# VH-VL binders against GTPase-activating protein BEM2/IPL2 (BEM2), part 28

Target 1, 199 residues: GTPase-activating protein BEM2/IPL2 (BEM2), of Saccharomyces cerevisiae (p39960r1967to2165)
Amino acid sequence: VPLEDVCERENTLIPTIVVKLLEEIELRGLDEVGLYRIPGSIGSINALKNAFDEEGATDNSFTLEDDRWFEVNAIAGCFKMYLRELPDSLFSHAMVNDFTDLAIKYKAHAMVNEEYKRMMNELLQKLPTCYYQTLKRIVFHLNKVHQHVVNNKMDASNLAIVFSMSFINQEDLANSMGSRLGAVQTILQDFIKNPNDYF
Below, E stands for the ipSAE of ESMFold2; O stands for the ipSAE of OpenDDE; V2 stands for 0.75 times the mean of E and O plus 0.25 times the DockQ between their complexes.

## First folded at step 18 (VH-VL; framework fv_disitamab)

Design u2 (from s2 with light chain W92H; at its last look DockQ between E and O 0.84; V2 from the best seeds 0.00; counts 0 for: pae E 3.5 > 2)
Fold by OpenDDE, look of step 18:
Structure u2 (fold): chain C 199 residues (1-199), chain A 118 residues (1-118), chain B 105 residues (1-105)
Amino acid sequence: as target 1 above (199 residues)
Amino acid sequence: EVQLVQSGAEVKKPGATVKISCKVSGYTFTDYYIHWVQQAPGKGLEWMGRINPDSGNTYYNQKFKDKATITADKSTDTAYMELSSLRSEDTAVYFCARGDYEDWFDPWGQGTLVTVSS
Amino acid sequence: DIQMTQSPSSVSASVGDRVTITCKASYDIDSYVAWYQQKPGKAPKLLIYDASSLQSGVPSRFSGSGSGTDFTLTISSLQPEDFATYYCQQYHSYTFGGGTKVEIK
C-alpha cells in the first residue's frame, strides 16, 4: 500500500506502525549491538506484523511487549521490512533521481557544502507531506541510534548501508547504477549525521 | 532435517507455461522466505525473486517480473513458480532456496530442469 | 545495475595449491556476503556467510575475508573434492557473482 494511502486512511502524517515501532526501539533497543544490521527472524517479524495488522492500527490494546518479539531485532526487522515493501521510495518515485543527482554532483565537488544543503532542503520541501514527515521521523531516529554507537556499534555509515535499499524501489533500482545506490548511502549518511541541517 | 524438494524436469514448447513446485519439510514453512534462482546451461546463478509464505508478499528481479509468478500454499508447505510465454532462452535449471530476512540461502532444492524446444 | 564482479572466471590448480577468488561489489554492502560451492548437476552449497563466518561442517581450509566492496574466498590447500564452481553473493540485494570454475591443472 502506498505511503499516501496509508496516511490518508489513518488520518496521520506518519504511518502508525512506523511511529510505534520506532518508539519501542528507542525505548529499549538503542544500545543493542548491531541494531538493524542483525535482522530478526522472518517468523518473529511475521508474527509481529500480523498482530499489528489485527490490533495495532486502531486499538491501544496492542502491545510490543510480547514474548514472540521480545528481541528488539524482531521489531527492528519489522520496520526494515515495512520500508522495503513500500511501493515507492521515501524520496518518492518522482524525485528520487533528483536527490541522487544532487548527491552525485556534490560528491564530484561541483558545489560547496552550503549550496548542497540549500538545494537538498529545496528538494525536501517539494516532497508530499507524508513523505517529508515520515522521512524526517526516520532520519532523527537513526540519528539517535548513531549517537549510541559506543554501545550498539552502528554509526551513520553502517546505518546508511543497511537502509539504502529501503530508499529505492525496485523499478528505480533496476534503472540505476551502483553509483545511484551509493548516492543514496551518501545522502542518508549526511542526514543521519546532521539531521538539523536538512530538516 | 530441513529439506526442499522440487518437482521433476519439464519439457515444453515455445509459448507454453510451466509451473514448478518446491515442497519444504523440517521447519515451519512461514518462518522463512523461499527464493528462486535461474541457472542457464553452462552459466551462472541469477536471482529471480522471493516470497514470504506467510503474507504471500513477493519481490522480483525486474528481469523476471513479467516471466515468473511466485506463489505459496501454506496448507501444503509448498512454493510455486510459474513461467509463462516460454522461449528457448528460458531453458535452464531452476532452484528454490530457503532464506531468512536479508540473509544467505540455505538449504537449496535439488533444482528443476525446464527445457523449451520446438 | 547492482553488480558483483567475480574474478577470475576460471583457475587451474593442483592439489595442495592455495586458491584465491575475489568479488567486488558495485556499492558498499558491509559484510552481507556469502560464498557457495556448486558441483556439476548439484545445487549450490553454502560455505561462508557474513563475509567471514564458516558454515558448520565446512572444512577449515575455506576462509572468507573482506568488508565494504572487496571480498575474498581462500582455499588454503586445495583438495580433490574442491574442484567445483564457486559463487559469491551479496544478500543485501541478492546478486550473485559470475562464478569461478576451479579446474584441475
Scores: ipSAE 0.786, ipTM 0.908, lowest interface PAE 0.7, mean pLDDT 93
Fold by ESMFold2, look of step 18:
Structure u2 (fold): chain C 199 residues (1-199), chain A 118 residues (1-118), chain B 105 residues (1-105)
Amino acid sequence: as target 1 above (199 residues)
Amino acid sequence: EVQLVQSGAEVKKPGATVKISCKVSGYTFTDYYIHWVQQAPGKGLEWMGRINPDSGNTYYNQKFKDKATITADKSTDTAYMELSSLRSEDTAVYFCARGDYEDWFDPWGQGTLVTVSS
Amino acid sequence: DIQMTQSPSSVSASVGDRVTITCKASYDIDSYVAWYQQKPGKAPKLLIYDASSLQSGVPSRFSGSGSGTDFTLTISSLQPEDFATYYCQQYHSYTFGGGTKVEIK
């Protein structure tokens, strides 16, 4: 289901499932070696998703700290799967080319860093509110993961690689001969390292 | 023992539709993706798409988005791929394969030859 | 999409030879690489996963190495049954290399 529809239905700025998954990872997963790189099983991820759909939508006291969800990699996998399965990526279909074209120009040394940051901020301000707020929550989360790199071995570069496919849909990927995926990696790495420059 | 058993070879005319089955055994059907891969005669492997059999959610290679429809039937532990508006260039062996989240493919089905001929 | 450039496209080698097959990814894919063997008329068979992990039941003459963008499959001592086509695969977005046909003299 589209992100906008979820936020409207829940009367929230960020999907409740995203908030709950990220909070649980921040609570007990930030030092997990290979967080987001080591896969959870589809069976565990399916069970978690089904439990959230049945329990989390109707019970404000529902928590992912439950003994059923002991394995952090299943929670992390559920979050990654949620992002990958969105009908539209968080850069939106309408704007993904604007974001990636900007990063391609920056990688090609066609603009200085200060200009890149200014124009990137302008693009971020054009996102629908739910896209912007969800992206912000994710970026600050990934910055926290990056800050724990001594224990978890996942720096901003690793995280950008892992999450790049979550920010470009198959149609946009097919119309790119690879340049847009690299652009997404560049954007995400910069966001994760420097979240306060953008959010 | 984990097995993926595909339906038999098909000969079709241009414009027809074919539906290939992939029946699994030896594991819980809803615990893994089922992927589909095309191999045209004398050619390499090309990923077509996958399904989460529990939710029915699909993800397609854009090249095959309008050609293939992937479904799953939990009551029979069987995945299906339907190919529509067949043309001669759709002549290929089609494989199903099992994959966990963000994983490689293991095992593969035996393959189904689809021949499109006048 | 992530391009997997596999080389060589074919190899003609003798029994006992060391054969090296390479794959180059267009972007850093860490170790999300698998290698498959496909014999004529058969389904592909998994040899290596996670770039370097040997699948159970695969002969130890097969090995994988690499990370980032450059990956290698090595057959240390080619056997007659190794006549096949070999494919690398990245599993971020599921693209395959073009394949390497190994012909044994």
Scores: ipSAE 0.420, ipTM 0.793, lowest interface PAE 3.5, mean pLDDT 88
ESMFold2 (binder alone), look of step 18: mean pLDDT 94; pTM 0.956

Design u3 (from s2 with light chain W92F; at its last look DockQ between E and O 0.90; V2 from the best seeds 0.00; counts 0 for: pae E 3.6 > 2)
Fold by ESMFold2, look of step 18:
Structure u3 (fold): chain C 199 residues (1-199), chain A 118 residues (1-118), chain B 105 residues (1-105)
Amino acid sequence: as target 1 above (199 residues)
Amino acid sequence: EVQLVQSGAEVKKPGATVKISCKVSGYTFTDYYIHWVQQAPGKGLEWMGRINPDSGNTYYNQKFKDKATITADKSTDTAYMELSSLRSEDTAVYFCARGDYEDWFDPWGQGTLVTVSS
Amino acid sequence: DIQMTQSPSSVSASVGDRVTITCKASYDIDSYVAWYQQKPGKAPKLLIYDASSLQSGVPSRFSGSGSGTDFTLTISSLQPEDFATYYCQQYFSYTFGGGTKVEIK
């Protein structure tokens, strides 16, 4: 289901599943060694997704504080899988090339940092509201994970690598020679280190 | 013992369709992805796609998205890959393999040779 | 997609030789690398996962190393049963290296 349709159906700016998953990770997962790098199992992730689809739809008090959801890596994996399963990435299919082309030019030293940040902010303002707000929530979440690097061992660079596949779909990946994945890493790393420059 | 057992070799004419099965045993079918990999004669390995057998959700290599259809039957613990509009270049051994989330492949099925000629 | 450039494409070696196979990713893939062994007519067999972790039941003469973009599989003392083709794989998007055939000299 498209992100816009979820937000319209729920009358929210950010999908409820995203908010609940990120809140639980922020509550009890920020110090987990290898958070987002050490994978959860498909079985645990499936169970969690099924619970959201079945229980979360009919029980507005649904929570992740349950013995079924003990494993933080399953919660993290469910979030990453949710992003990967979106039909359109958070950079949107319409704009993903604009974002990545800008980062490719910056990596090639074809522009100075101040110009890069200005143009990146212009692109961000063109995103639909739900894309922008969801991206903002995620970036501040990952910044918080980054701030806990002493305990979790996941700095902005590591997080950017791990999340790169969550921000580019298979079609867009196939149409590049790996340069777009590297561009996504550059964008995410800067967002995670410097969220206030963009959001 | 975890096993993936594939259906037998197939000989097909151009334009035909083939459906390869991959029956699993020794683990809970819905707890792992099933991946499919092509190996053309004398060539290396190429990933084709995977399925989450619990949800039925698939993810394809763009090269194969219009050629292959991957499905799973939870009642028989069997994954399938159907290849359509076969051409001689589709002649290859096709493997299924088990993989967890963001993981490598282990174990693999024995492979199914599909030959497209005439 | 992420290219995995594997070298050499073939190696002629004798029993007891040290064999080194390298794989270079076009993108930083941390340690998301596996190595497989494939004998003629057989399915690939997992040797190494997470770049350096040895799969259960695999002889200790096999080792893996590397992080980021450069990865190595080493066979410290080649045995007769090690003559096979070896593949690296990245498992972000599941691309394989081109393979390295290890042949008897």
Scores: ipSAE 0.426, ipTM 0.809, lowest interface PAE 3.6, mean pLDDT 89
Fold by OpenDDE, look of step 18:
Structure u3 (fold): chain C 199 residues (1-199), chain A 118 residues (1-118), chain B 105 residues (1-105)
Amino acid sequence: as target 1 above (199 residues)
Amino acid sequence: EVQLVQSGAEVKKPGATVKISCKVSGYTFTDYYIHWVQQAPGKGLEWMGRINPDSGNTYYNQKFKDKATITADKSTDTAYMELSSLRSEDTAVYFCARGDYEDWFDPWGQGTLVTVSS
Amino acid sequence: DIQMTQSPSSVSASVGDRVTITCKASYDIDSYVAWYQQKPGKAPKLLIYDASSLQSGVPSRFSGSGSGTDFTLTISSLQPEDFATYYCQQYFSYTFGGGTKVEIK
């Protein structure tokens, strides 16, 4: 289901599942060694997803305190899987190439840092509201994870690598022979390190 | 013991369709992905796609998106791969394999030879 | 897609030899790499996962190393049963290397 449809259905700016999962991870998972690098089991992820689909979207009775997904990696894995299964990039299918082109240009030293930030901001402002808000929420979450690197051993670079596949659809990955994947990793790394420069 | 047992060898004519099966045992079917891998004669391994047996969600290699259709039957603990519009180039051994989320493949099925000839 | 460039495509070696196989990823993939052994007419067998973790039951003469883009499989002392084809794989998008056939010299 497209992100916009989910937000419209829920009358939210960010999918409820994203909010709930990230809140829980921030509560008890920020210091977990290898957070997001060590995936949860598909069994646990499926159980969590199914439970949320049944109870979490409409009822506040859903709790993430369950033995079936006690391991924070199950929650983290559920979040990763959710993003990967989205039909479009969080940069939106329409704009993902604009983002990556900008990053590639910047890396080629064709512009100064201040100009890059300005132009990136302009692109971000063109995103649909639900895409912008969801992306912002995720980036700030990953920044928090990065801040706990001493304990969790996950810095901005590691996180950018782990999440890069969630920000590029399979078709774009295949058509570009992966050339845009590096750009996505660069963008995410910058966002995660300095979220206030962009959002 | 965890096992993936595939259906037997197939011989088909060009243009035909073939559906091969992968039956799992020794674990909960919905707890792992099932992947499919192609190996042409004398060639290397090539990933085709995977399915989450619980949700039915599939993910394909773009090369095979129009060639292969992957399905799963939870009631029989069996995954399937259907190959359509068969050509001589589709002659290969096809493997199913178990995989966790963003993880390696273990164990593998024994492979199914599909031969396409006039 | 993420490419895995495996080298060499073939190597001739004798029993007792040290054999090294390399894989280079087109992008940084951290440690999301596995190594498989395949013998003729058989399914691949997992040897190494997460770049350097030895699968249970696999002899200690097998080892994996590397992170980021460069990965290596090493057989410290080749045994008769080790003559086979080896494949690396990244499991972000599940692409395999081209394979390395280890043959008897």
Scores: ipSAE 0.835, ipTM 0.928, lowest interface PAE 0.6, mean pLDDT 94
ESMFold2 (binder alone), look of step 18: mean pLDDT 94; pTM 0.956

Design u4 (from s2 with heavy chain D103N, light chain S93D; at its last look DockQ between E and O 0.05; V2 from the best seeds 0.00; counts 0 for: pae O 5.2 > 2, placed apart)
Fold by ESMFold2, look of step 18:
Structure u4 (fold): chain C 199 residues (1-199), chain A 118 residues (1-118), chain B 105 residues (1-105)
Amino acid sequence: as target 1 above (199 residues)
Amino acid sequence: EVQLVQSGAEVKKPGATVKISCKVSGYTFTDYYIHWVQQAPGKGLEWMGRINPDSGNTYYNQKFKDKATITADKSTDTAYMELSSLRSEDTAVYFCARGDYENWFDPWGQGTLVTVSS
Amino acid sequence: DIQMTQSPSSVSASVGDRVTITCKASYDIDSYVAWYQQKPGKAPKLLIYDASSLQSGVPSRFSGSGSGTDFTLTISSLQPEDFATYYCQQYWDYTFGGGTKVEIK
């Protein structure tokens, strides 16, 4: 289901499932070695998704005492899968080429950093509110993961690489011959390292 | 023993439809993806798509999204791939394979030869 | 999609030879690479996962190396049963290299 529809139904700016998954990772998982790099199992991810469908997004079942949810990599995998399964990426179908074209020009040295940041901020302001707020929540989360790199071994560069697949949808990936994926990686790395420049 | 057993070879005319089955045993069907891979005669391997058998969620190679329909039946531990509007270039061996999240494929089914000829 | 460019497309070698096969990814895929062996009329068989980890039951003459975009499969001393076609695969988006046929000289 589209992100806008979820936020409208819940009367929220960020989908409740996103908030709950990220909060649990921030509580238990920031020091997990290889967080987001080491995958969870499909069985554990399926069980987690089924529990959300049956018990609702507001259930506080994410506790140390609940054996169903003890694997941090399953929670992280569920979050990555949620993003990959969105019908529209968080850069939106309408704007993904605008974001990636800007990053491609910057990578090709066709603009200076100050102009790049200004134009990127202009693009971010054009996103629908739920896209922007959800993206912001994720970027600050990934910045927190980055800050724990001594223990988890996942810096901004590593996170940008593994998350780029989650921020480009299947159709856009197929149409790009890989150039858009590198552009997404560039954008995400900068967002994760420098979130206050953009959000 | 973990095993993926596919349905037998098929000979079809252009424009026909074929449905290939992949029955699993030796593990919990809903704990892994089932992937489908095409290998044209004398050619390499090409990934076609996959299904999460628990949710029914699918993800396709763009090249095959209008050709293939992947389904799963939890009651029989069987995945299916239907190929529509068959053309001679669809002549290939089709494999199913098991894979965990963001993982390699192991094991593979034995393959199903589909021959499309007038 | 993430393209995997595999080379060479074929190699003619003798028993005992060292064989090296390479794959280059169009995007940094870290270590998300597997290598498969396929004999004529058979399904592919997993040899290497996570770029360098040997699958159970695979002889130690097979090794994998690399990270990022450049990956290598090495057979240190070719045996008669190793004449087959080899494929690399990235498993973020499930693309295969074009294959390398290893044939008896």
Scores: ipSAE 0.475, ipTM 0.813, lowest interface PAE 2.8, mean pLDDT 89
Fold by OpenDDE, look of step 18:
Structure u4 (fold): chain C 199 residues (1-199), chain A 118 residues (1-118), chain B 105 residues (1-105)
Amino acid sequence: as target 1 above (199 residues)
Amino acid sequence: EVQLVQSGAEVKKPGATVKISCKVSGYTFTDYYIHWVQQAPGKGLEWMGRINPDSGNTYYNQKFKDKATITADKSTDTAYMELSSLRSEDTAVYFCARGDYENWFDPWGQGTLVTVSS
Amino acid sequence: DIQMTQSPSSVSASVGDRVTITCKASYDIDSYVAWYQQKPGKAPKLLIYDASSLQSGVPSRFSGSGSGTDFTLTISSLQPEDFATYYCQQYWDYTFGGGTKVEIK
């Protein structure tokens, strides 16, 4: 289901499931060694996904306090899976190339940092509201994870690598060159390190 | 076969405006950028700008930012470039080309000659 | 901005000759360089991409090399149809080199 459709149905700026998953991870997973890198139990991830799909995230009966997915890596894994299953990039299918092109140019030192931030902000402001808000929420979450690097050993670079494939749609992924993925990683790394510069 | 077909040659007076078209076929229009390149008579290639046909976002060479306006029509798979306040120095062949995050332009349109003379 | 300095501006050669054209980038641009061939009255044609990858359909006598700031296009044995103008281009902001005209000696 497209992100916009979910937010419209829920009358939210961010999917409820995203909010719940990230809050739970922030509550008990920030210091987990290898958070988002170490896979959770496949059984637990699937159980959680099924529960979410069947009960809905807005249902009062749905809870993340369940023995079936007690492991925080299961929750983290479910979140990654959710992003991966989105039909569109969080940069939007229409704009993902604009984002990556800008990042590539910046990396090549074709522009100064201030200009890069300005242009990146302009692109971000062109995103649909639900994309912008969801992306922002995720970036700030990952920044928190990054801040706990002493314990969890997951810095911005590691997190960017882990999430890069989730920030491009399946079609783009299939047709993408290594440069595109690298650009996404660069963008995410910068966002994660300095979210306030962009959002 | 992937093709980019441009509109015909134009002759304009100084101060006039011209709009040239680039119609694509053989691929999904929104999957690639459309770039525009200027080539003055006997001179080299100069990149002018590009458009993302899907989002409509444009990026220009600063040299041409106030000269060229690039647009795209998804319903007709056609990109456009409008040149305003034409001067003799704008006399050139203008090419459209398909591009992506791959570091090459392929294929190219056949080019459109714009002649500006009093 | 990234500058692409192409040399020479022109070269006179005979059929069978080895021709070498160079481009120097003002920054390290890894392998993000393409080479084009243009004949009079025609659109440019892609020859090489990613500094050394030969475009489909292009004769093997064409080759590209280089990484970082120095790039080279080589025609191992010049053929009659190879007399044309060649351009390098960098990927980041699409700047072209000044061009090299390969003409008959």
Scores: ipSAE 0.022, ipTM 0.643, lowest interface PAE 5.2, mean pLDDT 90
ESMFold2 (binder alone), look of step 18: mean pLDDT 94; pTM 0.953

Design u5 (from s2 with heavy chain D103N, light chain S31D; at its last look DockQ between E and O 0.03; V2 from the best seeds 0.00; counts 0 for: pae O 7.8 > 2, placed apart)
Fold by ESMFold2, look of step 18:
Structure u5 (fold): chain C 199 residues (1-199), chain A 118 residues (1-118), chain B 105 residues (1-105)
Amino acid sequence: as target 1 above (199 residues)
Amino acid sequence: EVQLVQSGAEVKKPGATVKISCKVSGYTFTDYYIHWVQQAPGKGLEWMGRINPDSGNTYYNQKFKDKATITADKSTDTAYMELSSLRSEDTAVYFCARGDYENWFDPWGQGTLVTVSS
Amino acid sequence: DIQMTQSPSSVSASVGDRVTITCKASYDIDDYVAWYQQKPGKAPKLLIYDASSLQSGVPSRFSGSGSGTDFTLTISSLQPEDFATYYCQQYWSYTFGGGTKVEIK
C-alpha cells in the first residue's frame, strides 16, 4: 500500500504503525545489542503485523506493552519489513534518482559539503508531506539508536548500511552496479549523524 | 522433519505456461518465506523471488518480474510459481526453499525440471 | 543489485588438500553471507550462515570467515565427499556467487 494512501486513510502525517513501532523501540529497545541487525522471526513479525491489521491500524487504544510483544527484535523486524514492502521508498519513486544523483556527485568530490547540504534540503522540501514527515520521524529515531551505541553496538554507519535496502526501489537496485545503494547509504549516514542539518 | 516437496518434471512447448507446486510439511507454513531459485543446465543459482505465505506479499528479482508469479495457498500449505510465455531459455531446474527473515535458505525442495522444447 | 564475485570458478584438488574459495560483495553486507554445497542432480545444502557459523551436522573441516565485502570458505583437508560445487549467497537481496566447482585432480 502506497504511503500517501495509508496517511490519507488514517488522517495522519505518519502511518500509525510506524509511530507505534518506533515509540516501543524507543521505550525499551534502544539498548538491545544488535538492534536492527539481528533479525526477528517471520512468525513473530507476522503475528505483530496481523495484530495491527486486526486490532490497531485504526484504533488508538492498541498498545505494544502486551507480553505478546516481548521480543524487541520482532518489533524492529516488523518496522524494517514494513519499509521494504512499501511500493516506493521514502525518497519517493519520482525523486529517488534526484537524491541519489546528488549523493553520487558529492562522493565524487564534485561539490563541497555546504553545497551538498543546501541542495539536499531543497530536495527534501519537495517531498510529499507524508514522505517528509515519516522520513524525519525515522531519522530522529535512528539518531537516538546511534546515541545508544555503547550498549547496542549500532552506530550511524551500521544503521545506514542495514537500512539502505529499505530505501531503494527494486528497479534501481537491479539496474545499478551498486552506486545507487552506496548513494543511499551515504545519505542515510549523514542524516542519522546530523539530523538537525536537514530536518 | 521439515520437508519441501515439489511437483514433478514438466515438458512444455514455447509460449506455454507452467505452474510448479511446493508443498511444505513439518513446520507452520506461514512462519517462513518461500523463495524460488532457477538453475539453468550447467549454470549457477539465480534467485527469482519470495513470498510471505501469511500476507501473500511478494518480492521479485527484476529479471523475473514479468516471467514469474509466486502465490501461496494457506489451506494446503503449498506455494506455487507460475512461469508464463515459456521460451527455450527457461529450461532449468526450479527450486523452492524456506527462509526466515533476512536469512539463508534451509531446507530446499528437491527441484523441478522444466524443459521447453518444440 | 549487490554482486557476489566468487573465485575461482573451478579448482582441481586431491584428497587432503586445503581449498579456499572467496566471494567479494559489491556493497558492505556485514556478515549476511551463506555458503552452500551442491552435488550433481541434488538441491544445494547449507554449510555456513552469517559468514562464519557452521550449520549443525556439517564437518568441522569447513569454516567461513569475513565481514563487510570479503568472504572466504575454507575446507581444511578435502575429503572424497567434498567434490561438489560451492556457492556463496548474500541474503539482503538474495544474490549468489557464480559457483566454484571442486574437482578431483
Scores: ipSAE 0.500, ipTM 0.826, lowest interface PAE 2.7, mean pLDDT 89
Fold by OpenDDE, look of step 18:
Structure u5 (fold): chain C 199 residues (1-199), chain A 118 residues (1-118), chain B 105 residues (1-105)
Amino acid sequence: as target 1 above (199 residues)
Amino acid sequence: EVQLVQSGAEVKKPGATVKISCKVSGYTFTDYYIHWVQQAPGKGLEWMGRINPDSGNTYYNQKFKDKATITADKSTDTAYMELSSLRSEDTAVYFCARGDYENWFDPWGQGTLVTVSS
Amino acid sequence: DIQMTQSPSSVSASVGDRVTITCKASYDIDDYVAWYQQKPGKAPKLLIYDASSLQSGVPSRFSGSGSGTDFTLTISSLQPEDFATYYCQQYWSYTFGGGTKVEIK
């Protein structure tokens, strides 16, 4: 289901499941070594996903306080799975190339940092509201994870690598011969390190 | 050989605090979780909590959340469990055990008997 | 909460007997179950993991089966050293069964 449809259905700016998963991770998982890198129990992840699919995130019966997904890595794993299963990049399919082109241009030293930030901000402002808000929420979450690097050993670079595939579809990846993936990683790394520069 | 060696038996008065140690050897301390399990006399096994020795991240059984505090010292490859406000009901053997992300326990420490009596 | 209901609580058996212990989970937990043996005054010892995988060094007379909600530990031919208490355990929240004491008849 497209992100916009979910938000419309729920009458929210961010999918409820994203909010709940990230809040739970922030509550009890920020210091977990290898957060998002180390996989959770497949059984737990599947149980959580099934519960979400069957009950819906907005249903009062759905809760993250359940023994079946007790370990935070199950929650984290479910979140990654959720993003992976989205039909569209969080940069949107329409704009992902604009983002990556900008990053590539910047890396080629064709513009100064201030100009890059300005232009990146302009692109972000063109995103549909649900994409912008969801992306922002995720970036700030990952920034929090990054801030706990002393404990969790997951810096912005590691996180950018882990999540880069969720921000580019397979078609775009194939067409770019991997160059766009690197650009996405660079973008995410910058976002995660300095979210206030962009959002 | 992988070993978990726990501290010796403890006798405490009600209201007291006790801290049990679990020293590991034969493997990298930070590669595995350390779990703690309670066994009251003549009773079964009950999981109390676990710690990621690398991060210090802990999870507790709700039953023991206010009773047990689990810590780890990477410099000595030792995990600890502190039991506060001891009551007679806390009299039990306490085990530490190694836990992989696989989620079973192997091996176990030899256990530490904590006796709470007035 | 995930409950592990273990049965029987005790069983009297003789050397050479087939012994079967059962655990029932309150939820479908796939094969995320381990079995342990505990002798008096000793720490538990892992016998079976992932419901049916025999731990290294464990005699082949021990076997585990089951998936979903029903799990079984079987001792095909009870030996003198097998008189002990056995526990099942699920991985998700580390709940143990109530235990089964295997005693001499």
Scores: ipSAE 0.014, ipTM 0.569, lowest interface PAE 7.8, mean pLDDT 90
ESMFold2 (binder alone), look of step 18: mean pLDDT 94; pTM 0.956

